# Designs tried in a protein design chat: VH-VL binders against Large ribosomal subunit protein uL1m (MRPL1). Part 8

Target 1, 266 residues: Large ribosomal subunit protein uL1m (MRPL1), of Saccharomyces cerevisiae (q04599)
Amino acid sequence: FFHTAKKLYADDYKPAAMSSNAPSLTKDQAKKRELKRLVQRKAEAKRPATASPLYMPVTKALRYLRAAEVGRPQSQQTINLTTLVVGERGTAPLSGSVTFPKPLRYIKIAAFTNDESKLEELREKYPNHLIGGADLVAKIKSGEISVDFDKAFATPDIVPALQSQVARILGPRGVLPSVKKGTVSDDISSLLQESLGSMPFRQRGNSISIGVGKCYFTDREILQNIISARAAFKTAVDNQKSKKPNILSKTTLSSTHGPGIVIDFA

## First folded at step 24 (VH-VL)

Design f3 (from g3 with heavy chain Y106F)
Fold by ESMFold2, last read:
Structure f3 (fold): chain C 266 residues (1-266), chain A 122 residues (1-122), chain B 107 residues (1-107)
Amino acid sequence: as target 1 above (266 residues)
Amino acid sequence: QVQLQESGPGLVKPSETLSLTCAVSGYSISTGYAWSWVRQPPGEGLEWIGFIYYSGSTNYNPSLQGRVTISRDNSKNTLYLQMNSLRAEDTAVYYCARDLWFGSRFYWFDYWGEGTLVTVSS
Amino acid sequence: DIQMTQSPSSLSASVGDSVTITCQASQDIENYLNWYQQKPGKAPELLIYWASNLETGVPSRFSGSGSGTDFTFTISSLEAEDAATYYCQQYDSLPYTFGQGTKVEIE
């Protein structure tokens, strides 16, 4: 299935029989040819995915993709989603971030602030992370709470306490919040959202590709992540604010060693 | 966390129009999934009424087509069910539900409201 | 429309018994079948999807099997908390249709 999808979605919609630089083409003729190819690709993007012989429902596709990864280390068993993008030349590439309901890589974070209202908000939003003020700083200093987080963020109001009490502990581990690293901000919620479960994407060539799960994820987890990816791709298209925005076309689901399987992304 | 809550009249008269609302929290109804209405007459099984997809497209059970309209207000994150020409057989508990629907394929209903009983009686 | 016929309509069994519910579709639906549990006054909850896959958190005493038109749902060792009504639901094509339900009671 992947090889067929690659051939259908190569940069050149049709197999090229000749160069677009043929000497007999005028500027107007070349421009009209490009426009017709664009119109054809846009029309193909609107065709139902279910009409493709390579189409499967996601749960069926996942059965085959998981089978293709049997015997691999779990860290290498990634399920990938690739969406073709149709756009005019010169249109900016799509980019953005996806926050998955089930992150592919878990990162434990610590957040420090003296602001009581932010503490309550952050603890509700991030119950599996270390959120605290001066009491948390003191517990880390005393060793009551071990440093088991990968990243830390702070509001400016607690940075002096961090520097005076735990810099010797957090500094050598590279997790001490600092203005230089961009881990200190009044808007700590934005820093946490950017870091937690977010996966950036950027269009490369005519496609966007992003991991949406591991083979050991449940079908529900992968489906929910795929829906989140679709929402993020649509947001990226909307954010272009172009009169001629990119169009999301055929989408395939694949594994590292398995075939590409067409799914309906609309 | 996603939550759905139905509300509407408990008692309506035959031939009148039923109007139900479903307040959704924890997820934007225009961002993803499909959003269904399902009913269950007392002591009987479940019947799918129809859905509205996140894009706004609708699909209805043919057995109820022509009597039912599903709509939404994205700014209030609220779903609506209108059912015309009510009959006694329309007495049921009405649920709203989120369809784990992706592309052209339903998979299951992953969140349900608590349901609201509607009695159609003269 | 695809009709789903469940059997039996109700049953009573003791804790520890094996309970079997069948569901027959009026046409071939491959494996596009779910099983739901519904307790009184509550909405249905998914137990089994794609005929045989257990949903996360569902005890292993629940299982599903079958394909095409004939499907079976089994509780291998009934527990008191399993008293509920069980529904099959096809999703091969619209409209989605449910079986009429099977009420399981504890003796």
Scores: ipSAE 0.518, ipTM 0.808, lowest interface PAE 2.5, mean pLDDT 85
Fold by ESMFold2, look of step 24:
Structure f3 (fold): chain C 266 residues (1-266), chain A 122 residues (1-122), chain B 107 residues (1-107)
Amino acid sequence: as target 1 above (266 residues)
Amino acid sequence: QVQLQESGPGLVKPSETLSLTCAVSGYSISTGYAWSWVRQPPGEGLEWIGFIYYSGSTNYNPSLQGRVTISRDNSKNTLYLQMNSLRAEDTAVYYCARDLWFGSRFYWFDYWGEGTLVTVSS
Amino acid sequence: DIQMTQSPSSLSASVGDSVTITCQASQDIENYLNWYQQKPGKAPELLIYWASNLETGVPSRFSGSGSGTDFTFTISSLEAEDAATYYCQQYDSLPYTFGQGTKVEIE
């Protein structure tokens, strides 16, 4: 068996019974029982997290989770958040994305365009990244600006200049924008947003899981990220536009080797 | 970068109504956190007045609840404090602060405004 | 309301001295206590949260201890820049309440 105890949800585990002398339920009787169980589960999901004996405030939980990861490489010390989802059988799984105030990974981007309207827009939105046109291409060619970015994107109008002037510099580093790699588009704003912004999440089975930080993040950084995850999960629920929306239930904070600790996610 | 700035009158007469504004930038007041008002009489300690949660729910210090209303305008990203029936004892520096309130528990105030002095005198 | 009683109300000490401030809650607040530093004309700044956790960027000469009703804040080697007023604050329940403050002066 496993060395660590598995987590068992009492309401989610039902042993099979293979024999019964009782008549089978009609379609209407089975539907009524299913609805009754759903209502009960929804009510249980709305109980305060503080009623759980496993509940802790986030700062207390983080102390225990960090202790459980002592001696491991920092790149492997992730704090994960898992939220149970309660909904009617067959309801579409929740999905969406979250932008964390403290990213788990930092990426530096370059964007190239000859469109002055786009340059102005991108420079305002992304002041910490390299944004430019022919002047930036020339500065990279001359060596005035170092190639220290991880990804680059371009509009089609500047691709000839990139290919003729800096392909020998950017190509070997794997950062030359190209149509084949999907880094050339008229809609460069969308490419940057997708590359920089969002950590995707998708419901798997009855839960959503996402990393919310590294163990070396401060308590402040992890709390701020958790608040952002809550906002994103609530948005995903609201976007379902359903008469019977999913309910976000029990939420736990965990690490790879630490216990699952119940937190109040409301 | 999250910033909070209080504004309002510096001098108000007893029995009048105080109206303060807190302009918030760098974060949407309807997305998360709670948003508190805290006051400090000159040379004295701090008193929590109340907050408005990101959902719009409010909570007030019971000692002030009959006189205080906290509200907001999400489109302007602005918080408001209204305090009726002012007394000399209400003379204080008034701060707005982002209240790291999560779930059922406060943790700390992580951003503060600069504070604005309000003097209540005849 | 939970009453927070700080002692002393003021003190003066020399650079290099060890300074201790106490805070007593009127009921059990577990570890839900913060310590703030406030310099004249400024908003309070968080130094210590959850009774003993040092905030990022706060010098290690600051420390906190205690749980339940009795809490202690210590500056192990006072520096001139530590002249300020210090407040404890409970957050076990609303309304949040603060101690009356301790003014620390450099002699």
Scores: ipSAE 0.578, ipTM 0.822, lowest interface PAE 1.9, mean pLDDT 85
Fold by ESMFold2, fold request of step 25:
Structure f3 (fold): chain C 266 residues (1-266), chain A 122 residues (1-122), chain B 107 residues (1-107)
Amino acid sequence: as target 1 above (266 residues)
Amino acid sequence: QVQLQESGPGLVKPSETLSLTCAVSGYSISTGYAWSWVRQPPGEGLEWIGFIYYSGSTNYNPSLQGRVTISRDNSKNTLYLQMNSLRAEDTAVYYCARDLWFGSRFYWFDYWGEGTLVTVSS
Amino acid sequence: DIQMTQSPSSLSASVGDSVTITCQASQDIENYLNWYQQKPGKAPELLIYWASNLETGVPSRFSGSGSGTDFTFTISSLEAEDAATYYCQQYDSLPYTFGQGTKVEIE
């Protein structure tokens, strides 16, 4: 197997270790070594990924990664993307969010409001979720609609009806909207967007790592997610608005138990 | 949902210049993928004309080099094809398509326009 | 340019028949070959990628095989909706080229 993507660039260019019998580096000598390491990393970041002996097209890489996960539960077979980041010391870490065409987790939501204009807006935007007012509350109370949603949100105007009619159904299941849980708001659209929206990412050390799918995702789904991740990472670089922005370097795909395989992220 | 829609003249005379437009909705043409033009003469096979990558770089089929230009307007999310010195053999249905292109490798065309027929005759 | 030669140019078959189409590349393209289905008046649709991988939502009666220069596309039990023209397409190198097509008709 290959090692994970983080190990491919980790600390291979560290200055020599200090010992009690070795001269200590001066502050200027340490700065010179750090600058040389940065220049080397920048040069590596500009080399084409296809020149790497570890490079594969994504579809070929996925074949090996899926093979490495044989025998594991499919829910645990995550495909991860790791991009090395080259930046000067003290440069702010990259962060942002990505909305994947194929989310790694599907959640089903219910949204309750008495506001007719908001009902129409939400039904148009979220056709595969439960959106309704008093009629939906009544259908849940009667058992006509089953409680099969993972989260529920409400505007304040319908909370009394929820409490009086379906609290005994939704409460024990942990999905009753409440102010204390933060699932009641006048701006229910923002709550839904946040719950179904983008996945955050943040640079940790010299890399960004994010799951881009499960092994059971199709090649198309994973490729489309990877393209979305690239767009989000490039947006995060552009948003730094710095004279010395971070540079996106080598990118690898890996699975939980599989090797890191170099892909062309450019 | 990503949609591509071609438009342009249906009839053009020989030696003139063809100008086609592809309106893209549901995805920004400068964010990712590559964006191709492909043509198909009536009753015949497909010919790839060229693409413009999300970064703006272009590649053309050498068989058409010197006659075609692919460009875009990112603010209108629109692709353009210009083909000069038209001949009768350029009569075809012209498609725009999104290339699932990642890094330096094509994989397949994942979205196609409906196509627009262009007839070159006097 | 890599030339792609399909055979046959057309065929007629009955519902339930097994149909085979071949595609030959003028040079080794490994597995970088797609198969598309095109119905009259519509754009092509991807069926098979990387020589043998079935695209999402494509019925299992479609299959592909081969590598290098010789490729085969099979419909194991023809259905009426499969009447179409089928194209192979190489993507090993630019320009991407298509076979000339095989028209499949229902008798």
Scores: ipSAE 0.533, ipTM 0.807, lowest interface PAE 2.4, mean pLDDT 85

Design f3 (from g3 with heavy chain Y106F)
Fold by OpenDDE, last read:
Structure f3 (fold): chain C 266 residues (1-266), chain A 122 residues (1-122), chain B 107 residues (1-107)
Amino acid sequence: as target 1 above (266 residues)
Amino acid sequence: QVQLQESGPGLVKPSETLSLTCAVSGYSISTGYAWSWVRQPPGEGLEWIGFIYYSGSTNYNPSLQGRVTISRDNSKNTLYLQMNSLRAEDTAVYYCARDLWFGSRFYWFDYWGEGTLVTVSS
Amino acid sequence: DIQMTQSPSSLSASVGDSVTITCQASQDIENYLNWYQQKPGKAPELLIYWASNLETGVPSRFSGSGSGTDFTFTISSLEAEDAATYYCQQYDSLPYTFGQGTKVEIE
């Protein structure tokens, strides 16, 4: 009894390429949809964050985010702030810089000046940074001090010495102070203060995202950074020379591996 | 570093108006946070008076409502407290403090002034 | 207004002793409670925030617990420098209100 195994021809059901003939929305329909979306987004931006079921106070949110990062390397435990931005088509994206009270990355700086009074002040204020005058320039030139700083600043008086003695050392490393780079000022104290902890931000698509801390930061430090970020974003909005400036909308706090939690960013 | 420094008359007569100032340094009062006044009668507890938010909005303790005005001068980075119709019971050390305020939520007072004693006496 | 009842009003203890202070809220304030230390002639300083979180730089001998209406502040091993008045403060709703304070004296 030779059971003829009927070769069931697996009909190649070529899935009919559903030509997603999504009817090409007429240009007008697309515009109307975009306008409707804009109106909805604006309406959402006016809703209090507390109305969101995902809303938490920052302290509570941080507890959950830290818990989510347990077992991860500390270097990879970043807390991120994401703010939705609502704007009309053609509005310039928001951009700027935030100076955080607690920077996410430690930057070692060098400051050069021939003013002894300023040197003393700077050394007191910035003990972990490289502060000096002609003597420091000479030490760098001789190789006694290695160039292990990320950025350098100078007063105008010492710039000629830097250019003549250490430009070949600092230049290739991109840390030579210059007026063009904005790293030369008579008010070097203010310059350092503004530069330390400064983080750039830029709107990408419909949101701004910025790191505001590490999981090992204190709640205070993270809150202070968030407050600084808010201020900077607001300033960016205020500086928009538009009749219809962008609007900051829903803001979420997240960690590298953690969920997005809605916070009140008003 | 943020510093707050209260100043005012050490002695005020009953029914007069108290005017206090709080000079803030190290941070612009118009940039962020809320800024509170808190008082403490000698040997007693702490009483929150009110705050001014960085946007300029104010909130007052209802117990003192109508007698207290908190204002600021952004150009001077200075806070002001005015309290009318002073009584002996208003004798206290008056503190200005920065409120760690984010959004619609207070967290804690993170910086305090040294306080200024105000005595209400005839 | 939310009333905060703090107890005891004062206590005396020896160095090394454990000290406990309680604070009761007139309504549920969840965990929105801070603890401050005030030394004589000084402004209050934050020790504990959100009922149980230790402020940065504060010694680990200080702790807070509780939720809802009942809160506890503990000094596990009293040091001479801990002589101060301690206050609880609710921030669930305005106006912010403080407990009456607990004066801790060292014997």
Scores: ipSAE 0.807, ipTM 0.951, lowest interface PAE 0.7, mean pLDDT 93
Fold by OpenDDE, look of step 24:
Structure f3 (fold): chain C 266 residues (1-266), chain A 122 residues (1-122), chain B 107 residues (1-107)
Amino acid sequence: as target 1 above (266 residues)
Amino acid sequence: QVQLQESGPGLVKPSETLSLTCAVSGYSISTGYAWSWVRQPPGEGLEWIGFIYYSGSTNYNPSLQGRVTISRDNSKNTLYLQMNSLRAEDTAVYYCARDLWFGSRFYWFDYWGEGTLVTVSS
Amino acid sequence: DIQMTQSPSSLSASVGDSVTITCQASQDIENYLNWYQQKPGKAPELLIYWASNLETGVPSRFSGSGSGTDFTFTISSLEAEDAATYYCQQYDSLPYTFGQGTKVEIE
């Protein structure tokens, strides 16, 4: 009983190429549409965040986001801030840096100075960082201390010693202090403070996204970071020196696996 | 670290105007947060007076509306409280505080000054 | 204005005792309530925010609970250093208002 398996010819449903004869919007129609969209986006940017059905206070939002991250590795539990940016065509994208009171990443820093008073101050303030003078330079040179720091800063007085003794060690690693890199200053304390917790941001498309915390951060820490981010974004807008600067719009807080929650970013 | 330090005359006569200052260090008052004045009569509870937002907008307790002005000097990073027509009931320790304020929402006072005692007496 | 009624006005307890303070709001404030500790001659310090969240660095013996109109602050095991006045504060709406305070004395 040779059951002749009738090869059901799968009719090549050539999907009818829907000729996307979408009538090519005339250049004028396209421009009008773009202008209309811009006006709508600007109008949306003026709406209070509280009008959004997805709005909640940051503390409440954080509760939900933390709950969404339960069971995930701590390293993957990042709280992200996303702000929509409304701008006219041709406006430069927003960019800058924000210094967070609570940094998301630990960066080990080295600070070099021959000023003993500054050394003491820096050691007290930054106990987990590598702080030293000529002795530290010598230890690095000898290999006693490994170069395991991410950035290095120096006062001008110790730069010659760094250049002469450890430039070959620190240079290839990109951590050699230099005036050109802005890592040399008489006010090394301020330099360190600015560097620690500094996070760059850049507008991508119509939004800026930045990590503002980890789920294990306190609400205080996260809120402080958010405030810092807002200040930095605003500064970036103010610095555009344009007649039509970008506008910060709807802001959403999310976690790695959590939903986007609208927060008031005004 | 953020620090707030109140200063004032200590003694003010009835019907006179109180002028207090709050010097802020470690943070620019024009960058973020709200900055409040809170007072506490001796042995009594706390009363919120008002705040100035980092943008310069102010909000006052209605109970003190019309008598209170909060201002700031960004160049000095200093807050000011002015209160008119003082009464004996205005005798209190006056605190300046930083408000953890974001958007339209307050969360808590995260930094306080040590306070300054103001006595209203003839 | 939202009125905050705190109870009791004062209490005395021994070291190791559990202490409970209540705060009642005149209207529903959801969880927008903070608890502060104030020691003599000092400014208030935040202990609890959002009704039940412990502030960083605050000992776990302190806790807060409640929502809506009724809130409770608890010290599970009183320590000598806990002698202070405690205040609830609503931040649901302006003006911010405080409870009248509860003075905790240690016997």
Scores: ipSAE 0.773, ipTM 0.928, lowest interface PAE 0.8, mean pLDDT 92
Fold by OpenDDE, last read:
Structure f3 (fold): chain C 266 residues (1-266), chain A 122 residues (1-122), chain B 107 residues (1-107)
Amino acid sequence: as target 1 above (266 residues)
Amino acid sequence: QVQLQESGPGLVKPSETLSLTCAVSGYSISTGYAWSWVRQPPGEGLEWIGFIYYSGSTNYNPSLQGRVTISRDNSKNTLYLQMNSLRAEDTAVYYCARDLWFGSRFYWFDYWGEGTLVTVSS
Amino acid sequence: DIQMTQSPSSLSASVGDSVTITCQASQDIENYLNWYQQKPGKAPELLIYWASNLETGVPSRFSGSGSGTDFTFTISSLEAEDAATYYCQQYDSLPYTFGQGTKVEIE
């Protein structure tokens, strides 16, 4: 009894190319439509987030997002912030960087200085990073220590040693400290702090999206990151040398597999 | 790390005006959060006085409304509390604190100063 | 203003004992309640936020529960270092208000 499995030919529903004979809006009609859309988007941007049925305080939102990620690998449990941006056509997209108090990714850094006091401070503050002076340079030169760090910073005093001894090692890897790259400073502590946890952001289309945490982060850590992101976005808006700057609008918090929840980003 | 440090006259006479300062380090008061004043009479509970938001907007406890002004100097990264018409009941340790404030919501006080004692006495 | 009634005002217990403090709000505040610990001469420190969430670095012997108007703070096994005054604080609406505090003494 050879049951002939009838291959149900999935009829190629070629969606009929509905010839969008939508009458080509006259240039004026298109402009009017765009203006109306802009006005509407601006009006929406002025609406309080609390008026959204999807609004939740961040702590509550995080609870739901974490629940949505249960059973997923930790590496895939990212919390994302998405902010709509309202602007006129032709305005430059917003871009910048955010320094998160709690970075999403661990970046191994190297810090070089001949100042022993600074070395002690940095070692205490950054125990999992490569901190050293002339001895560290020598170890890198000899190959005793592998170049497994993502970025390197230095004080001016040790730059000549780096250039003379390890430039051929660090240079090709793009991790050689330099003034031009902004990785050399007398205030190396501040430099490291600013660099660690720095995340670039760029407006794509009508929104900015950035990871602001992992589900295993604490609420405090995520909140602090969100606050930092807000500050950075605001700064980006403020730096727009335009008479009509972009406006930050509706903001949502989501997870990799979770829903978008509206939060107050004001 | 964020640090807050209160300073004041220690002793104020009745009917006089209290002026306190809170020096903030490690974070710009104009960048984010809200910044509160909280007081605690000796041996008593805590009373929220008011806050200034990072944008400069202020909110005050209605119980102290009209007597309290919270201000700031962004260039000095310093907060100020002014309280008029002091009474003996205003004797307290005065704290400045950072409010974990995001959007229109408060979450908790995440950093506190050590507090400064103000005694109102003739 | 939302009134927070905290009880008891003081208690004495031995190391290892379980301690319970209650806080009652004059109106429904959902879960918008924090618990603070204050040691003598120090500023308050956050222990529990949003009624039941343990702050980072706080020992697991501390816990919070409740919703609406009735809240409970518990120390499951009291340690000598837990001698302090504890406060509940609502943040449902302005002005923020605190409970009267509970002084915990170690016998």
Scores: ipSAE 0.808, ipTM 0.951, lowest interface PAE 0.7, mean pLDDT 92

